# VHH binders against Thymidylate synthase: the designs that were tried, part 2

Target 1, 260 residues: Thymidylate synthase, of Methanocaldococcus jannaschii (q58167)
Amino acid sequence: MVLNINSFYKNCRGEFMRAVFIYHKNNQRMEKFYKNLLNEPDFCRICDDCYNCRGNWTFKNNVKNIVIEEVYEEFVDNPYDYLPELPEGDICIAQLHEDLLYELPLLLKEKGYKALIVPSETPHDLSLALRRDLKRVCSNYNIEFENPKPFCSLEKKEGNEYINKFIDYFKIGKPELEIEVENGLIKDVKVKISAPCGETYYIAKRLKGKAIDDLKEEIANAHHNYPCLASMEMDKELGDTILHKAGYIAFEVVEKALKK

## First folded at step 4 (VHH; framework vhh_7sr4_2)

Design p12 (from a12b with L101M)
Fold by ESMFold2-Fast, scan of step 4:
Structure p12 (fold): chain B 260 residues (1-260), chain A 119 residues (1-119)
Amino acid sequence: as target 1 above (260 residues)
Amino acid sequence: EVKLVESGGGLVQPGGSLRLSCAASGFTFSRYAMGWYRQTPGKQRDLVADITSGGYTKYGDSVKGRFTISRDNTKNTVYLQMNSLKPEDTAVYYCAASRFMYGEGYDYWGQGTQVTVSS
């Protein structure tokens, strides 16, 4: 007998969702998001307690990655020379050279994909001009589009049927916790949705047994000790670094979970 | 009165080293996150490095491997060790303190110390 842990994340009739990550070679941030969903024992190198921290789940049969060679040219004359044929899939998560990224929605439409997520982990991952163009092109193809900055800011929205389904199925996006408090101490923390880098499991572990009044410091300590790859570069649109924005999101998530 | 006083700036040749210090007073230093920012004329302040109350650190990509932030809670001081300095590191360096490092910025700022890297 083989226990398929993915059965816990299938819909009531065994419905299956497929996510495809597409990114350039040496993009450690995108590789981290992909590997978080594989949940291999060596994913997190902080300690040897991954089973109690994350659990023994995996989405290895629900996710694929496509790693494309690096593109150094500022402009790409023939984007299709770099883009492979896409596999069947439902949701695409992409970070690519902008000329390749612009062509991606057409390929997604041809394969019946429902959504494109382009996370920004640095101020340079997606220009505002291309973000606007991708939103327009995806809308024309009836493909949902989100550019979460950072990826852990991706939240459910009315009208985003397939991205909402993605968040619920893979349990990643803007984190969601259930916190049990007893006598001013954190008794238990359950992760309902994790940051795509998996940080939320580590934060949950660090908060257990801590006093309510000490939580902001503990979240800051956990955020900085975790190998979160969000950029320390100032982002004009956010008015802060993306790394600090991710830390603020972690704080906001814990505060929200403590209300009722 | 809360005060952050930077020191250790100066003129140095490319490839040289400097150690910046920020002496803090007027608050419970050990409970605060500390950071180093830098600013060149006409540009926004960039975050160089920060350190939590627990001593955990993060660095900007341009300085990673060259700069080291540290703190001494017994002396109420945060440090920035700068090695392999480049002309691009020329800026006014600011010390900042925040009780919690989340949000739009830091609660307290120093007056800055000038670092100039030139041959």
Scores: ipSAE 0.244, ipTM 0.669, lowest interface PAE 4.7, mean pLDDT 86

Design p15 (from a12b with G60A)
Fold by ESMFold2-Fast, scan of step 4:
Structure p15 (fold): chain B 260 residues (1-260), chain A 119 residues (1-119)
Amino acid sequence: as target 1 above (260 residues)
Amino acid sequence: EVKLVESGGGLVQPGGSLRLSCAASGFTFSRYAMGWYRQTPGKQRDLVADITSGGYTKYADSVKGRFTISRDNTKNTVYLQMNSLKPEDTAVYYCAASRFLYGEGYDYWGQGTQVTVSS
């Protein structure tokens, strides 16, 4: 990223992306994903070493959030009473009442959005029925769609031009690490892509200086100490909890980085 | 309580037309996706046509261009207009309601209405 006189950042080709998070008031999971991209000094509150852990990057000029009042009714007669006019954007990340979420692809199409990401952090965040409907409607509108369960399982795929750009631009999704090993010790860990909750930076920090033989325990300790908000409720589709899936992803990421 | 009541079935000659209706009550009809399934004795139910709350339609390949599904939210009714009927369209036709299609199954089913296409 290169800082210019108006404080905007751009990559070496001048490419930019705008992401819009839309979610209900008190959705702490979505708020955390949004705040991870702001990268404010008090983001994780585990320690006061955020500059050395995460760096001083920020996407505050590339991300917006839209916070909708909570909906307690099972069915919403007029979804548009709750949905505001969308700002300009390229990618939308959403968790909403299903009646509101069902209407979202049309609004995205009308504003020229390229992708909709609906992360599932609990078994109840998106029904399988609505997931199938959203896939169909988004395909009809030429909008890319993904429902990562959990959000840190979001990986690049051929054909997902805009979601792949999102992952590379914002550096979030299924984590990617570069690990330097010297004489069986972790010499350095570079975070290329972080989990959307930011856990990967904390894991990377915890692994530096550790022996390879101790890594499983260290990853488990880091995952446990980080405020991961993925649900512990059993997910029928996964056959396990989403929290366990997130933990397995953390192990897989480190193991992959170590193999040649 | 929820109920779906089908009507409009009957006997028709090949090349004829029928219009099936499904009157719904006991739920917020406009929020639900509606579908028409058919079943021949000894076989599982298969999808004929569906329509979402947003008006998106899908048709089985065997009925494309011949059948039209529509809905009237003011009457809480879904319709299946069947044109150019063939003997292989003979089946019991079921109305089904689901808040969203492709879920764990349909939430509600009607009793079915017989359609017989023969000379």
Scores: ipSAE 0.000, ipTM 0.086, lowest interface PAE 18.1, mean pLDDT 83

Design p17 (from a12b with Y56W)
Fold by ESMFold2-Fast, scan of step 4:
Structure p17 (fold): chain B 260 residues (1-260), chain A 119 residues (1-119)
Amino acid sequence: as target 1 above (260 residues)
Amino acid sequence: EVKLVESGGGLVQPGGSLRLSCAASGFTFSRYAMGWYRQTPGKQRDLVADITSGGWTKYGDSVKGRFTISRDNTKNTVYLQMNSLKPEDTAVYYCAASRFLYGEGYDYWGQGTQVTVSS
């Protein structure tokens, strides 16, 4: 019987949720999303002030990762040669070769998972065709499905019971801030929900003490200084880069918090 | 009148280097983000590199480690140093300026400069 006192006693609702990340070796983007939830003191490596920036929370007892070998073949004859047995879990966050990804919902159903989140951080992470197929297959299995592009665009939606719980429990998705302003200066910034890469904590730190008139420039500078994962390739569906979409989300989040 | 004037393009052999320059006028350059895009025939423009008003940079995966973007606010100029050039780098390169890099499109575009990497 293992108790993580820091994580367990901070869960005021008494709810316990398990998230499983599954991705290929060398996928630094998925690795960072996973490590953000561990909240180790050396996670960010921009500065050594993690305690005052991020705080002392951790989800190390709530999250697991499964790292599988890279698949170089265009088509995979037997996806199960690569897919391991899944641990118990409630939500799966996945980026995989499309032939493997197509088989994942069945494995999730057999283990009682409630949702599949497939974040797109590049234009190549999930084809539109497979996105439609996954939505249909997951619906048949009564598994919620979202493909946030980027992951920090993941918002609560009517009917997404388990993904909504995921956002509230792990405090990641489309960011939410509480901002206190005094005499045209940012007095304090509190992070309620962070981007899955953890950027929101860094932005909050950089905004403290800044004038409201300088805010957009400071957000843009913070976003570029942070090792954000989103691709600089043009995405046909967005008509812009996913990186620019992530930056726009950061702007929108701060503007919303200022309007209260 | 806002102007972005590009220079430094041309023909170069594989493995060679080129330095692109973009001279800006007609706006407060130091407060704008600057970017370099490239376009090959039949494709959309790809973002190669950009630099914020504060000097923070990002690079496309295909050019990271080979290209360097920089700016000189005293000369109102942004640069793209291109090293270890490959035939795949052949494209028209565009300079672009945006007051706020995110939440607003690029406000100003240069006319483009051709870079051809061929033996």
Scores: ipSAE 0.233, ipTM 0.663, lowest interface PAE 4.4, mean pLDDT 87

Design p19 (from a12b with T52N)
Fold by ESMFold2-Fast, scan of step 4:
Structure p19 (fold): chain B 260 residues (1-260), chain A 119 residues (1-119)
Amino acid sequence: as target 1 above (260 residues)
Amino acid sequence: EVKLVESGGGLVQPGGSLRLSCAASGFTFSRYAMGWYRQTPGKQRDLVADINSGGYTKYGDSVKGRFTISRDNTKNTVYLQMNSLKPEDTAVYYCAASRFLYGEGYDYWGQGTQVTVSS
């Protein structure tokens, strides 16, 4: 019997989860989402105060990544030449060539995974046709499926038991803030749920001490200054860039926190 | 009264350079974020570069390292310096302004200036 005390304590808190990120080599967006959950001291270098900004949490014992070779072919005849055996896991977060991605739900089902999240940070990360197919296939396998565009739009939904648990456990998805106001100034900002890229911690830091009347400008400036990897290419479905939608989400999150 | 006027477009050979200017009037320029979009016939409009009131810049992946956006608040002008131009940079370039760049989109647009990269 081998006991990992840290893992055991996390299990005793009731909501032990394993998330597996699978993506191609050189996918900086997916690597950033994965590294956000590791919370290493060198994750964000906008200023030299990241540790005080983000805190000392880490999910390194709850997350794994699988980095596979880039696929240069438009069509892949043998997807299994690229897809490795999956480790044990509960939730998979994936960005892959569409021929590989189509095969992924079966592998997830065979390994007992409960959900597949495919974030779209560019207009090309997931076609609408494959989105429909993945939704259907995952439903047949009793695997929850979400395609948040961008990843920071991922919110809780009735019926999404495991994705809702993912959001609560890893504290990532559509951000949630708790804001204290005193005499028209922001006294404190607490991050309850962060954008998967970690932007929400930077926004929270920038808002502290600011006047309520200046918040919209501060949010816009914080979003613009943060190295968000969402695409500046126009997305036909959104009618705007995914980067601008991420900015609107940041604004909406702060507005919602102040309204309560 | 709000007006954005682009200039500096034209015909240039591959590898050449152009500097686009956008002269703004009718609003408090220094408090606005400014951006450059481009559109090729039959394609959607793409955000090329933007700069906020604080001077922070962002670039599209296809132009990063080749284009530089800057602003001069005393002249109410935003610039796009375009280096190492490629045929695929051929497009109509639009200047846009927003008080809050993210969250509300762009409030004002110019009429565009044509850039053609050809030999």
Scores: ipSAE 0.013, ipTM 0.530, lowest interface PAE 8.0, mean pLDDT 85

Design p20 (from a12b with G103S G105S)
Fold by ESMFold2-Fast, scan of step 4:
Structure p20 (fold): chain B 260 residues (1-260), chain A 119 residues (1-119)
Amino acid sequence: as target 1 above (260 residues)
Amino acid sequence: EVKLVESGGGLVQPGGSLRLSCAASGFTFSRYAMGWYRQTPGKQRDLVADITSGGYTKYGDSVKGRFTISRDNTKNTVYLQMNSLKPEDTAVYYCAASRFLYSESYDYWGQGTQVTVSS
């Protein structure tokens, strides 16, 4: 019988999961993903109504962050000069200098972590070569690995037991909505899974009362008004900006919900 | 026949201003989102600014506070007002149109207009 006596706890849903965010100082994107799970009343800067928009849930006792100093060196000879000892955890969400990222799976294995998620919000957040190497190393350590580009593209996959649990537990990943329509108008929108930046709650708020014919424009307007940090730079792999892919995902999510 | 025609590019000194225009025809302009992208030789195209059919704007980090995108639906034209120009703003600027900004690609692209910021 093992007792978990750290600051992580079961929330009102009856499951217990610990997520650890590790990223460099001044990484505003990763900080936003972390703060989305804290769900403080002032998280959304668009209005003072985060409680009514997002609800009063919080994962503050299920999530930790580790902020390390920026690395200005192109190559890091000793990554362990920067990497701290990891706390107990189940899932790690990381954006780090590539030399530090390469060493991270070993530290995760030593602490019994089950998955590593490396979100890409810019074309420069993770090289294709390191992505391939991380996938191999994680596989050897029996750690699930995903590199969602962007983070709001993270969806459930057969075989991803722990990442699938992460999506269900923390309610973040590729968004999932439940929409109620009455007389061609949106009566209600329930957020089942939100984008990790929290934009989905703002979109849901903006869609209430809108006509079905106006939804595409309203989704576009919500995305522009929300402080989204997905990159506006062209991404070679996508053949488009990551920002556009995030917007497409938001649109697809609403369309999918309307077909149910 | 869809057409996007950019104009207003040229040579300007650092600290100067230019206004780019993109005249659109062959589609219902007022219902389309419009964007400006730029590309330097040997680099990928990057977003400068976009504007929805409803007038909501978004800017690339390097141009926020200096550039302003706007549209005139009566003239089927989108504008990019560029102030406090820097040598690093030198690029070919492309106008783009999409029914929604949140499709996986823009539906239409202009041929581009050269902006050069130098002494």
Scores: ipSAE 0.000, ipTM 0.118, lowest interface PAE 21.8, mean pLDDT 83

Design p22 (from a12b with G103R)
Fold by ESMFold2-Fast, scan of step 4:
Structure p22 (fold): chain B 260 residues (1-260), chain A 119 residues (1-119)
Amino acid sequence: as target 1 above (260 residues)
Amino acid sequence: EVKLVESGGGLVQPGGSLRLSCAASGFTFSRYAMGWYRQTPGKQRDLVADITSGGYTKYGDSVKGRFTISRDNTKNTVYLQMNSLKPEDTAVYYCAASRFLYREGYDYWGQGTQVTVSS
């Protein structure tokens, strides 16, 4: 029998959430975030033990994707030639050409969406100017806005009612672990919140049975072995690569879990 | 004392190959992550490739498929095999070592070795 967290939450209609991913064709990063929530057996092929690693949960009835044709022009005269009518939804996760992205909050408002999340996995995914404009426009429409850089840095924030609910409902964002230690060895690791790429499940699996003194090294090994798509290009705002920031977050998450 | 010594740089034609070496001493090399950075004048350092103590690698998008990082713990040496070199690969290449790669960045740096790719 297949039991999953999505089936449980469907019975609580007031807590039922719909997330819509909108991105351009061939955007492997956004497709991976979307597919992580589907949790199909072929999602992670590092090892053939996904049932014991990730479990058999799925959000296939809570998430939709909209794949837009690639735009190579620097400027788009008619953004609505590319943008379809949006389905019903509560939260939108988007990466689009900036001219299309600028129009998105209006479409979200017209369909009653509560939040827009625009993850940055490369230094070029969202300009600082557009980030400022999106924050202003979303605020005017009473839509919450976050630009996590990387997506696995998305954490709960006072005033972000719907994004906080999104994190708890879909269990993705800045990772959160529960770690049980016995005789200086990791006895068990429970994933409460996963990185949106699903890396946290793989890290949890690799930490089990390891000595506490070896954890930092094992986290680095796990992060490098997992197909994390965050960029190794230097990001001026972070003063480091987004990939290194994601690795630091993975380390910080494990360290925080061990302090309890 | 800790020391990282780069070698193998030089002048090559586009499409050529070079192998950079970084000899390490003064620390437990096998427990450290190692990386290669490059820098052109007036620009910040770019991470080219790094390798963990367990041998897992990451590459910058511009070099993926052309460069290979590897390590030899018996020789305390990290290597960067550079194939299909392009003029834009011209830079000073730095070796770096980190015990906690993702927490503090790199603990130790070499002095750099010049790589020049020109027709």
Scores: ipSAE 0.183, ipTM 0.629, lowest interface PAE 5.2, mean pLDDT 87

Design p27 (from a12b with F100L L101W)
Fold by ESMFold2-Fast, scan of step 4:
Structure p27 (fold): chain B 260 residues (1-260), chain A 119 residues (1-119)
Amino acid sequence: as target 1 above (260 residues)
Amino acid sequence: EVKLVESGGGLVQPGGSLRLSCAASGFTFSRYAMGWYRQTPGKQRDLVADITSGGYTKYGDSVKGRFTISRDNTKNTVYLQMNSLKPEDTAVYYCAASRLWYGEGYDYWGQGTQVTVSS
């Protein structure tokens, strides 16, 4: 039995949100998203003082993960043989075999969850047919639903009360930066919202001291150098790879910050 | 089939130098971060140095200023130049490759090469 630690560690004077990650064993992408919110000192090892670039924040009292065994069979006759009892929570972030994922909204409703986020980092993480079905089922249960492709494309949307609160509370989703420019050079970069993989902190570090004219190259290099597991496989809906879309988002984020 | 093959280890006296090489095959080398770890029997592996696909480096505190990591994407090879070697540097040195940097979250490991620093 999973303990409800989050209900014990309530904050004193404001919003408290509980996020539950559920995914199969060996899903390194979901593990990275979960561990980005823990913000342990050894999370990132690609640059000097990477932990200091991110700051000393942690959501360890606000997030849980549920890791279930891998499913190798195409069809699952009894999804409940794999799905555990869910802990109490407010928002669920899930990547699961489609037969298990289809049953998840009912379990979420029974535990009072408000939203389901299913990130797609590969073309195979969620079919368009199941996306349509999940949207319908979640709507019937009054659960908000989003399928960001990739997760770093998740942005606020009218009517998404709880997902909007999730973005503001955990400070992850489509990145937002504040950039200070002096004499054509980047003087400072502040991360307001990070990509769920934490890439935005690395980009912010890479841009400090760079000339404005060099930024496109620096952003491309930062994206290529960060350990991103978004797929290089062609995605038919996007007409491009998910990894390339993540790179375009990184560029858009910096350009938007410079136009303020 | 992914392979990481280390070479250049051996016996050296304190204060000496060695250059380790790791030849990689079976994956897109230029897109991967590469690292060197070392291990003594019965202990967990410790970070010696790593280098991102873009050439950004990080070093373990005990080797800073003495070791230099570098890579050659045209040869699919990562190098570790080891200077001012100490008896405490005696270990099996492992090459590792990863798209994910999380603890010991390397995707691929070599077989290791022995470095012995002794008089």
Scores: ipSAE 0.000, ipTM 0.155, lowest interface PAE 16.7, mean pLDDT 81

Design p28 (from a12b with F100I Y102W)
Fold by ESMFold2-Fast, scan of step 4:
Structure p28 (fold): chain B 260 residues (1-260), chain A 119 residues (1-119)
Amino acid sequence: as target 1 above (260 residues)
Amino acid sequence: EVKLVESGGGLVQPGGSLRLSCAASGFTFSRYAMGWYRQTPGKQRDLVADITSGGYTKYGDSVKGRFTISRDNTKNTVYLQMNSLKPEDTAVYYCAASRILWGEGYDYWGQGTQVTVSS
């Protein structure tokens, strides 16, 4: 257990990073992203083999969540009635009512945060107008900003010093796999970076022992069997559902790993 | 020549049930993923349910617990069992087929079947 944790942190160069998740009560998608980093044995309800599937790593001392009451009002007169004082942190991952979300960058700046990540798992999680405003406001405050749609599309970018460190430290974002093939069969699959929902571990488990020629169907079956909450609504910007884009990302990741 | 033919649509009262069928020909049905989309007047098209070649299913939030997708590879047919129907389920329902749902998208479409839920 200790050796696995030490090896993982050594790969992160011993750097310490704090991530804060802020979201409304009953937001199961954000709660799942947060719980993926806790890596508790009961995280995945598919099977009882969590230790062999995911390992014993945990970021419980590096992550916090702030759960806010649901807001049903279209417009909020005083966002601060809902927003608590923020803890110290380096990176914020947020999904909130747009009036609350608009105030968040100032609070982040006052507490010395370096980045804001707003994942979109449905077409309704962040409007294009607010995305533009958040990008501008965050830029003015020297806070990095990304709106990955879906969260598992978050990849490293030149200029994103702190978000790139987040991906490397927490090992979540656009997945990266290392696949070992022997005699046309998958001998081993190692997860280097997982989708934030943890699906990549389940896909890796499902692919072990499979023939290379059957992988597309296995990836599709794994993605559908995993309790993924990405939306099946058509997204105008993507021209497809966010669920399908997440599946395509998993597909692309496996194909890339097989090309070495 | 690929063909998908939907049937089973019609008029039903709120709380009622309908079973849609999609008969497929011109491809190796058992190797294809199948889905049901719906188009409501004045709204964008949504995917309501899909089923992979391996039989794994996904449902849209609005239909989960009420609709069931299934397939019969011996009859080259995919079904959508719709229970506890609501007026907002009124739409043209389209059957779609793809070799892989995400990698290749929906390659083939049926003609659509109208479902109207009204008192």
Scores: ipSAE 0.300, ipTM 0.685, lowest interface PAE 4.1, mean pLDDT 86

